# Miniprotein binders against ABC transporter G family member 3 (ABCG3): the designs that were tried, part 16

Target 1, 243 residues: ABC transporter G family member 3 (ABCG3), of Arabidopsis thaliana (Mouse-ear cress) (q9zuu9r114to356)
Amino acid sequence: IAWKDLTVTMKGKRKYSDKVVKSSNGYAFPGTMTVIMGPAKSGKSTLLRALAGRLPPSAKMYGEVFVNGSKSHMPYGSYGFVERETQLIGSLTVREFLYYSALLQLPGFLFQKRSVVEDAIQAMSLSDYANKLIGGHCYMKGLRSGERRRVSIARELVMRPHILFIDEPLYHLDSVSALLMMVTLKKLASMGCTLVFTIYQSSTEVFGLFDRICLLSNGNTLFFGETLACLQHFSNAGFPCPI

## First folded at step 8 (miniprotein)

Design X13 (from d8d with I52L A60I)
Fold by ESMFold2-Fast, scan of step 8:
Structure X13 (fold): chain B 243 residues (1-243), chain A 87 residues (1-87)
Amino acid sequence: as target 1 above (243 residues)
Amino acid sequence: SPEDLQRLAEKIIELTREVFRALLLAKQGDPETALRKIEDLERKLQELEDELGKYSPEEIKRLQDEVEKLREWLEYIRKLIEFLLRE
């Protein structure tokens, strides 16, 4: 997956259109984790949405996005998008939620959908939670933020996407839950998925798991390349990588 | 009362689960029975909304949000079942 000279503009209330992402270039490969990193309002979520084709109607995009090398013979490329804040159905168990999501989105026989659901549960380390109510509604406490985040990702995995875009997978997670999430995503990528996600900040342990980094600041790309090259680049410039 | 609000919450949870069970029934090849179940659930939702109308808006804001979500799911799933009946 590659993009070239990607620029995104957003309409302000009374001002001219602001360039939120300025001439971004990059790529992501199957089996790898590519991370878009930067402070709040750096344009990372906007870039992610542009790559996924999920910009709001008020936005304009310039440049090119290429989707290359799918092993499927399907007419359309298969990709998923996980929002920062996803709405789950708290009245259902994890397994029920994933199964009904499959029923609503996938063609084919019921036994095929059960298989895909069980695969998603395993992939996201949700086996111990599969029969628990998701909760978090109707005055009911339910799954913790870490488990809820994994359920949100599992819902997209049911569609068997080749590319998965995730907006802030570590949002509202403690350090231990964040590390578990990253290890889980690294294993998912190793099974052939192309992962592209945004992150505000990370520990050195988490940073070491990334294959490629796109560093954004005020819409500008400060760096794009392999994680090790990022550390070299900023050290040589007299500015150590902001991780 | 807190006990009454708990019962209403449990009712919303059960109605939501039954809506998705009706979808499953339709997908298993019985959309006619599934549609009848949806119609019964629509009547039960109306009864629930009438009961909620006896409480202050502040007290039931969270339950009203969940009822609105349930109504949206009922409308969406009803349309899907009706589509299956035409196939």
Scores: ipSAE 0.468, ipTM 0.809, lowest interface PAE 2.0, mean pLDDT 79

Design X14 (from d8d with L25E A26L P31L)
Fold by ESMFold2-Fast, scan of step 8:
Parts: C-alpha cells; structure tokens; sequence
Structure X14 (fold): chain B 243 residues (1-243), chain A 87 residues (1-87)
C-alpha cells in the first residue's frame, strides 16, 4: 500500500474546515510493520482511517492511496481495521466469540470455518486463553487488558485480511503487555500480513521491532522511512530520535 | 443488593449463550426456528433491561453495557435472517 500527498480535512466548530493530516507520503510492504507515531492530536488515527477507507462523513480526503502501483479503492475483505476500543462479549469464551464473529462477518457462509478461528487464536498467541471467559462485567472473572486487546485483533484475523490496520494496539497496556503484543504482531507480520499501526510512543525495545516509521506532529510528517534511517537521521543532526 | 446484581449477571450470561445457540440454528438452515428464538430473546432482553433499570446508573453501568451489546448482536442476526428469507 502506498499514499502520496494525502491530505485530510475535517469540519471544525462553526463552519470551519481544519487540515488534520497535511500532505502525507508513505508506503507499507507485505510482511512488515509500519508505525504511525505521534503525540495526542497529531493526526495519526485520522491518517490510519484514511488509508483504510474509514473516514467519517464529515471528512474530506485529497491525494492518492493505491495498492501495487494502481490507484484503486481497497477491496472489502482485503483489509481489517481494529478500533482502539473493541466491543467484546464477556459471557462468551475467546473461541466462542471468534466463531460468533466469523459467522456474523461471513453472512453468506453458513458453515463455521474451524481452521480460520484456530488460526486466529494461534496467530495472536491466545491458545492458553481460548477456553477462558472474556469477562468484563460484574461477578465474572475474565481476561486482562492485554489478552482482551489480542482477542479484538484476532476477531479481524478470521477474515484473513492481507492488510491489517490497528488503532493504538498498545492503548492502556503496561510495558510488559505492550512488549508481548508487539512480539506477537511481529510474528503475525512474518507470516505475510501487512501491518499498519498507530502508537503514541514506545520503549526502545518496542521501537526496535518496527520496520518503518511515520512521525507526525500537528498533521505534519517529521519523518518517514526505515527505522534505522530514522535513528541515523536524528543522530547525524546531533539529536536523538524524538521517540 | 449484591445477590440481586449477581442474579442479573447470571441472566445476561444465559441470554448471551442463547444468542450463540440461535446462531447455530441459523447455520443449520432452520430459519423459522432461528427467527422464533431471536424474537424470544428480544423479549427476554427487554425484560432484563427493565429490571436493570431499577438500579442506580453507577451500579448497573457494566450490566447496561453488556445488554446494549447483546441488542446490537440480536439486531444484526435478525437482519441476516430477514435477508435470507427474501431469497
């Protein structure tokens, strides 16, 4: 996937339009992790949604997004999008929830695909949790935030997307859970998935797992390129990478 | 009371499991049975919402959230059954 001169405007208060993303250029390759990083309100979630074709009706997009060099819309089912907060059903086990989600996302297929669900469970390192209740309501013990986040990603994986967009996969996770999440996603990418995420900030260990970085501040791209090039760029300028 | 809240949580769990079983009936192609089950589940969900409404918003927030999620899933399943019936 690649994008060129991508600009997104949103209607502000009292009939104003604000540029939220300004002339973004970038690309992501199959089997790699490309990360959109920046502080709150930098435009990272808006850029992610623009790439995934999920901008709200109040937004306008300019520029180009294309796959394999052709300017075309991303076909439905070729990608997945994981919201920062995903609605889970606490009374179901992980496996039950994924089967339920698969049936609802494949309305024309009335037979369950056991392999698809089991593949998603394995890909997200959920095997030890597959028969546990998701939980999250009174008098029900369940999964912790890290496991719940992996379940939300697994839900999209049952559709076997080639490109997966994830909004803040580390949201509300402690350092250990965040590292486990990123290691799991790195493994998923190595299996052929193209991963594009948004992240507020990361530890040095997590940063080292990224293949490419897009640094945003107030809608502007401060840097886009390979992780090593980012470190060399700022080092050569006499400053550490602003991550 | 905590015992009443526990009972409501148990009802939500049971209702959730029934929604999953209704999906399995749909998978088997028995659209009439699936539709009747969805209608029954919608009635039970409304009854549960009414009962939860007797508690304070703070006490019942998590239970209300689960009920809202179930309503969304039931609406989706109903639309799927209606789509299949048009064929």
Amino acid sequence: as target 1 above (243 residues)
Amino acid sequence: SPEDLQRLAEKIIELTREVFRALLELKQGDLETALRKIEDLERKLQELEDEIGKYSPEEAKRLQDEVEKLREWLEYIRKLIEFLLRE
Scores: ipSAE 0.000, ipTM 0.318, lowest interface PAE 12.2, mean pLDDT 72

Design X2 (from d8d, 42 letters changed)
Fold by ESMFold2-Fast, scan of step 8:
Structure X2 (fold): chain B 243 residues (1-243), chain A 87 residues (1-87)
Amino acid sequence: as target 1 above (243 residues)
Amino acid sequence: SPEEIIELTREVFRLLLEIKQALYLAKQGDPETALRKIEELEKRIEDLERKLGKYSPEEVEKLREWLEYIRKLIEFLRREIEKLLRE
């Protein structure tokens, strides 16, 4: 996916432009991790939704988004989108939840032919949790935050998307859960999935996992390019890396 | 402890970053330097496997899966670089 001169405005009041400059994506590997990073209110989520074609009706988008060289909106089901906060059903096991989610989203013949639920469980490293109750925080404490977040992503993987958009995959995770999540996502990307997600901040080591970064501030792009180039850019300018 | 697992995870991430660097060195026509870097990474994987051995399988399952992936990736890259050197 590539975008050119992409600008998004909202009805009522126009904020600073969420402009994204043209990128000829020189992916280092098929299936890469591209991260949109910046502080709160920088436009990260809006840009992510624009790329995924999921802007609210009150928004207007200018510019172009390209998929394999075509100016076209992505067909429904060709990509997945994971919201920052996802509702899970605590009375179901992980496998049951994914099974019913698949039943609602997939045509019957595809659901019967493929082991899509088992594939999603394995992809998100949920095998040991597959038969456990998801649970809730009031009385029944089942899965921890990290496992719950992986279940949310696994739900979208049932559709076998080639591109997966995730809004803040590390949201509300402790440091250990966040690092394990990044390992899981990097493995998923290495298996051919193209990941685009937003992140508020990361450690230097985690930052190094990203193939490309789009650094946003008040809707403006401060940098777009390879992760290593970003580190060199800030170092050469006499500023420390913001990560 | 959680802090020890975080540090081990950081070491795994450093390996991934350096593998990426070795691949770009090979692509830019410096396969000898890339091969030396791969050899260094192979030794570091052995060190990490030894460190992980002191933990229970449940505590470090994801790190073990990642190290196995990294080991296979390095073996693949070594073979490709050696082919470049042999033409």
Scores: ipSAE 0.000, ipTM 0.140, lowest interface PAE 16.9, mean pLDDT 68

Design X4
Fold by ESMFold2-Fast, scan of step 8:
Structure X4 (fold): chain B 243 residues (1-243), chain A 114 residues (1-114)
Amino acid sequence: as target 1 above (243 residues)
Amino acid sequence: SPEDLQRLAEKIIELTREVFRALLLAKQGDPETALRKIADLLRKLLELADEIGKYSPEEAKRLQDEVAKLLEWLIYIAKLIAFLLQMDPTNEQARKIMEEVQRLSREIEDLIKQ
């Protein structure tokens, strides 16, 4: 996927529009992890939603998004999108939840849906949790935040998307759960998935873990490219890299 | 020999599964415990790489490629633990474990390359 001169405006107060994302350019390749990074209100979630075709009705988008070199529409369900906060059904097991999600979202016969559910469980390393109740308060023991996050991603994998957009995959995770999540995402990318996700901000040491970075500040792109090139860009401009 | 090659392939699959299993077991532990588990998995991978290396290059190529991928995974995880969990760099125990991780990684790379 690639985008050019992508601008997103949201309805503002008093009959004018605020530019939330300003002339963004970028790309992401199969088998790689591309991160959109920036502080709160930098526009990273809005850019992610624009790329996935999931902007609210109040938003206007200008510019172009291309998939396989062609201008594209992203109809609902053609790509996977994982919200920052997920709604799971606590009274179901992981397998049951994924199976019912497949029944509701996919056309076709029963035997096909069982197969894609088992594939999703395996891809997200949920085999040990497949028969456990999801839980989620209301007096039920259940999955921890890290496992719940992997279940929400597995839900999208049932549709077998080639591109997966994730809004803050590490949100509200402890350090060990965040590590497990990063390992799982790296494995998923290695299987050919294109991953695009947002992160609030991180230290310079974390840069080497991502293939590409898009740095946003107040809607403006400070940098887009490989992580090493980012460090050289800001060094050559007479400033240290801000991340 | 075909049975032996299949057995080795099954061991690689098992080690791959154990990467996530070991990390899940370390969920209640500290970064040092997680790194020790990574070092243990690298030792098992080294033994497996050595056994695979006893076969001809033609027979072993796919298995060696799988070992290389798993090695890359283990190195990636070790780096994540070191940086994301913010291990104290003055911790002598953590330093020694990372040195062992690096040594084992080099030995496995040497066995994989012709």
Scores: ipSAE 0.000, ipTM 0.265, lowest interface PAE 14.4, mean pLDDT 71

Design X5
Fold by ESMFold2-Fast, scan of step 8:
Structure X5 (fold): chain B 243 residues (1-243), chain A 120 residues (1-120)
Amino acid sequence: as target 1 above (243 residues)
Amino acid sequence: SPEDLQRLAEKIIELTREVFRALLLAKQGDPETALRKIEDLERKLQELEDEIGKYSPEEAKRLQDEVEKLRAWLLYIRALIYFLLGDPEKAIELMRRALELDPTNPEAKEFLEYAKELLK
């Protein structure tokens, strides 16, 4: 996926319009993790949604997004999008939830093979949790935040997307769970998936796992390129790297 | 009592699992039986909601929230069953009602967009 001069404007209920993302340029490849990083209100989620074609009706997008050599005309199910907060069904086991989610994600008659569910469980390191109740609601202890987040991502994987967009995969995770999540995602990318996700901030160890980074501040791109080049860029400019 | 609230929570869990089993039945080619099962489950959910309503709002808040979510899932799954029965207009109506109860359901939003395109 690649994008050029991508600008997104948001219009609130008031007669006010503002540029949330300003002339963004970038790309992401199969087998790699491309990360959009920046503080709150930097435009991270908006850029991610623009790339995934999931902007609200109140938003206007300018510029170009290309997938496999054509403007972003992706058939349904060819990409996955994971929200920052995903509602899980606590009354189901992990396997049940993924199976029913697979059946629900395409309207009409589509019977999904159970093998795609097992593949998603393996890909997200959920084998030990597959038969456990998700819980977390109804006075029942369930999966911890790290496991819940991996279940949310696995839900999208049952559709076997070539591109996976994730809004803050580390949200509400402790350092150990965050590192495990990143290692899991890096392995997933190595299997041919194009990963694009947002992160508010990361540890040095987590930062080192990224292939490419897009640093945003107030809608502006401070840097786009390979992770090592990012460190050199800020070093050469005499400013600290905002990681 | 805490034990009674736990028992009611377990009933919500069981009804939720049965609702999704009805969806599976419909997807496997028996939407008529699935629809009848959903109607029975709606009756059971109403009985459960009535029992929960005997408790104070403070004690029952979490259970009432879970019942509302289950009602949204019942509407959503009923909508899918009507779609499988060849009634997309009824499915869209029920899906909109499900989204009104739970606006965060991404599957319902995607289904609604797809069904609207089919009708045009």
Scores: ipSAE 0.338, ipTM 0.697, lowest interface PAE 3.3, mean pLDDT 78

Design X6
Fold by ESMFold2-Fast, scan of step 8:
Structure X6 (fold): chain B 243 residues (1-243), chain A 120 residues (1-120)
Amino acid sequence: as target 1 above (243 residues)
Amino acid sequence: SPEDLQRLAEKIIELTREVFRALLLAKQGDPETALRKIEDLERKLQELEDEIGKYSPEEAKRLQDEVEKLRAWLWYIRALIYFLLGDPEKAIELMRRALELDPTNPEAEEYLRWAEEMLK
């Protein structure tokens, strides 16, 4: 996926258009993890949604997005999008939830085989949790936030998307869970998936796992390129890399 | 009692599983029986909601929230069953109603977007 001069405007509080993302240029490749990083209100979630074709009706997008050499919007099922906060069905086990989620998809109304669900469970390192209740509702113990996040991503994987957009995969995760999540996502990318996700900030160890970074501040791109080049860029300017 | 509240929560879990089993039945080629099962489950959910209503508002609120979520799933799955019965327009109408009850259901949004594109 690649984008050129991508600008996104939102209807402002005073009935005018605010530029939330300003002339963004970038790309992401199969087998790699590209991260959009920046503070709250930097435009990172808006850029992610623009790339995925999931902007609200009030938003206007200018510029071009190319997928597989085409200027077309991605059709249903060709990509996955994971919200920052995903509703799960706590009364189902992980395996049941993923199985029924697969059955709920229109292109897959006829169930062909359960292997897609098992593959998603393995890809997200959920084997030990597959038969446990998701929980998180009254009077029931549930999965911890790290496992719930993995289930949310696994739900999208049952459609076998070529591109996976994730809004803050590390949201509400402790440092150990965050590192384990990134290792899992790195392995998923190495299997041919194109991963594009947003992140507020990361440790040095987690940062080192990213292939490319788009660093945003107030809608502006401060840097786009390989993570090592990002560190060098800010070093050359006499400032530490903003996290 | 605390035991009664836990029993009601367990009943919500059982009803949720039965709702999704009805979807599986429909997908395996028996959507008419699945639809009747959904109607029976809707009645059982109403009985459960009435029983929960006998408890104080503070005690009942969490269980009532779970019942409302399950009711939204019943409407959503009913919509999918109508699609399998060959009535996509009715399925879309029921899906819109499911989203009115639970606007945060991303599955229903995806389904509605896809179905509207297919009907173009």
Scores: ipSAE 0.035, ipTM 0.540, lowest interface PAE 7.0, mean pLDDT 76

Design X7
Fold by ESMFold2-Fast, scan of step 8:
Structure X7 (fold): chain B 243 residues (1-243), chain A 120 residues (1-120)
Amino acid sequence: as target 1 above (243 residues)
Amino acid sequence: SPEDLQRLAEKIIELTREVFRALLLAKQGDPETALRKIEDLERKLQELEDEIGKYSPEEAKRLQDEVEKLRAWLLYIRALIYFLLGDLETAVKYMQEAVRIDPTNPDARELLEFAREYLR
């Protein structure tokens, strides 16, 4: 996936449209992890949604997004998108939730749907939790936030997307859960998936797992390129790379 | 009297426990037993609502609000049973009613959103 001169404007609450993303240029390769990093309101979620073709009706996009050499047309089923906060059904087990997702969304025979569910469970390291209740309602114990986040991602994996967009995969995760999540996503990318996701902040250990980084501030791209090149860029400018 | 209102509150707590037992039965894949339990609980809830209705609106408001929450839970359990049986249209009907009565029920809201996403 690649994008050129990508600008996104949102209607201001009262008067003028604001440029939320300003002339962004970038790309993500198959089998790699590309991260969009920046503080709240830097435009990272808006850029992610623009790339995935999921901007709200109030937004306008300028510039171009290319997938496999062709302009993107928001095709159904070709991409997966994981929201920052995904609603899960607490009264179902992980396997049940993923199975019904597969049953309702995929054509084909029952045995094929079971296979994709088991693959998603394995891919997200959910085997030990597969028969446990998701939980989250009164009176029922359930999964912790880290496991719930993995279930949200596993739901999209059932469709076997070639490109997966994830909005804040580390949202509300402790440092150990965040590291384990990133290791899981790194393995998923190595199996051929193109991962593009947003992150507010990362530790040095987590940062080292990224292939490419897009640093945003107030809609502006401060840097885009390989992780090692990012470190060199800020070093040459006399500033430490944000970690 | 304050003692009568306390007794009604205790009945609501006991019905809440029974509703939770019905949810567990539905979850364990015993839908027929769960449906029979729901019918019994709906009858008991109606009897309780009739009794509460004898008090002034000011005195009865909190108790009536709790009764409506239990009604929403019973609708959610019914929706869950139909959802698990693959009858999405019936499940959505009951889920919409549950969310209308008690929008704070997270499971009903989540199930409705999932079903709506599928129907897109």
Scores: ipSAE 0.000, ipTM 0.261, lowest interface PAE 13.1, mean pLDDT 74

Design X8
Fold by ESMFold2-Fast, scan of step 8:
Structure X8 (fold): chain B 243 residues (1-243), chain A 113 residues (1-113)
Amino acid sequence: as target 1 above (243 residues)
Amino acid sequence: SPEEIIELTREVFRALLLAKQGDPETALRKIEDLERKLGKYSPEEVLYLRAWLLYIRALIYFLKGDPEKAIELMREALKILERALELDPTNPEAKEYLREAQEFLEYAKELLK
């Protein structure tokens, strides 16, 4: 996937329109993790949604998005999109939840749905949790935030998307859960998936695991390129990388 | 010096990128070289930096698929970080790495069960 001069405008309350994303250029490749990073209100979620074709009807998008070198809309089912907050069914086990998700979304025979579920469980390192109730704080003890986030991503993996967009995969995760999540996502990308996700901020260790970064501030791209180049870019300016 | 810390940080990131790209052995050798470079300073002057590099080695072993070795190294990092904080209780980096090491140990131990 690639994009050129991508601008997203949201209607303002008065007579003016706000440009939330300003002339963004970038690309992401299979086998790699491309990260959109920036503080709150930097436009990172809006850029992610623009790439996935998930902007609200009131938004206007200018510029171009290319998939496989062609100017086209992303067809439903060819990509996965994981919201920052997803609702899980606490009374189901991880395996049951993923199985029912597969049953509702993926056509095919029962045995095919079972293998897809097991593949998703394995891909997200959920094998030890597969028979555990998802649970919820209000009703029963269940999965911790890190495991719940893995289940949310596994749900999208059941459809075998070629491109996976994740809105803040590390949201509400402690530093250890965040690192383990990044290791899991790195392995997932290495299997040929194109990963594009947003991050508010990261530790230096987590930052070092990214292939490419798009650094946003107030809708403006401060940097786009390979992670090592980002470090050199800001070091050459006499400042450490502002990750 | 500040310039030495910046260079150390840059080399650590390079090592982590190598490990992520499937070359953890070269990454480990780079971290070992950085540890040797710290040998010119007294142990007390660089305790927190030594602990940090040990913490990084634990992360590389985890990326390599060896969580048991990662846990072992993280426990050693934890001991050194505790010592660094005894000497300088206000060190913010040592405090942060101590917290992260403790969280890692608890989570990884549960994962191995």
Scores: ipSAE 0.000, ipTM 0.087, lowest interface PAE 24.3, mean pLDDT 72

Design X9 (from d8d with L25E Q28E F83E)
Fold by ESMFold2-Fast, scan of step 8:
Structure X9 (fold): chain B 243 residues (1-243), chain A 87 residues (1-87)
Amino acid sequence: as target 1 above (243 residues)
Amino acid sequence: SPEDLQRLAEKIIELTREVFRALLEAKEGDPETALRKIEDLERKLQELEDEIGKYSPEEAKRLQDEVEKLREWLEYIRKLIEELLRE
């Protein structure tokens, strides 16, 4: 996927449109992790939603998005998108939740849906949790935040998307859970998925796992390119990379 | 009591699982039997809502939230089964 001069406007306080993302240019490749990084209100989530075709009705998008070198309009829901906060069904086990999600969303035979669910469980390292209740209810012992986040991503993997957009995959995770999550996602990318995420900030260990970085501040792109090039860019400028 | 709240939570779990099993039964080719099961589950859900409603909001807010979600799922799944019957 690639994008050129992508601009997104939203209705402002004074009933006029504000540019939230300003002339963004970038690309992401199959088998790689491309990360959109920046502080609060930098436009990270808006850019991610624009690429995924999930902008709210109040937003307008300008510029071009390309898939496989052709100009395309991304229909809503055609690619996998994982929200920052996901609603799970605590009364179901992980396997049940994923199976019923597949049953509701996929056409085709029931045996095929079981297969894609098992693949998603393996891909997200959920095998040890597959028969446990998701939980999050009074007197229901359930999954911790890290496992719950993996389940939310696994739900989208059931659709076998070629491109997976994730809004803050490390949101509310401790440092160990965050590192394990990124290792899991790197393995997922290596299996042919194009991964595009938003991240507020990362540790040096996590940062080293990224293939490409788009740094945003106030809607402006401070840098776009490979992780090594980003480190060299800020080092040559005489100050540390904003991680 | 805490034991009573745990019992109610377990009932929500079982009822939720039965609702989704009815969806599976409908998709496997018996939507008429599935609809009858949903109607029985609607009755059981109403009884459960009435039991939970006897507790104060401080005691049962989480149970109230979960049973409300179950009601929404039951209504959604009922519509899906009814649509299968029309096909």
Scores: ipSAE 0.390, ipTM 0.780, lowest interface PAE 2.7, mean pLDDT 79

Design r1 (from d8d with T33E)
Fold by ESMFold2-Fast, scan of step 8:
Structure r1 (fold): chain B 243 residues (1-243), chain A 87 residues (1-87)
Amino acid sequence: as target 1 above (243 residues)
Amino acid sequence: SPEDLQRLAEKIIELTREVFRALLLAKQGDPEEALRKIEDLERKLQELEDEIGKYSPEEAKRLQDEVEKLREWLEYIRKLIEFLLRE
């Protein structure tokens, strides 16, 4: 996936439209993790939604987005999108939830191997949780936040997308759960998936796992490129990378 | 009582599973039988909603939220089954 001169405007204050994303340029490749990073209100979620074709009707997009991935012949779409806040069905087990999600979204699922569900469970390290209730409140004990986030991502993996967009995969996760999530996503990317996701802030350990970074501030791109090049760029400018 | 609230939560789990099993039945080629199953589940859900409604919002807020979600799923799946009957 690549984008050029991508600008997104939203209905602004008073009579003027505000540019939320300003002339963004970038790309992401199969087998890699490309991260859009920045503080709250930097435009990172808006950029992610623009790339995924999920902007609200009130938004206007200018510039070009090119999808240069696999020659997808799949009846389901070529990409998946995971929201920051997930809606799961607490009354189902992990396996049941993924199975019924596939049944609702995949044409001809009943004629396909159930392996797509098992593959998603394995890819997100959910094997030990597959037969547990998802839960969601005090009367339905179930999964913790980290496992629930993995289930949300696994739901999209059942559709076997070539590109996966994730809005803040580390949202409300502790440091250990966040690191385990990033290691899982790194392995998923290495299997040929193009991963693009947003992050507010990361530890140095997590930052080192990224292949490319798009650093955003107030809609402006401060840097786009490979993670190591980002570190060199700010070092040469006379100060540390602002992560 | 807390024991009664746990029992109601278990009924929500059971009905949710049956609603999705009806969807599976319809997708496997028996949408007429699936619709009859949904009609039976509609009656059971109404009884469950009435029982949960006897509690104050403070006592059963999360159960009320969950049963509302179940109602939405049942209505959505019923529409899907009805659509399959028209195909």
Scores: ipSAE 0.503, ipTM 0.831, lowest interface PAE 1.9, mean pLDDT 80

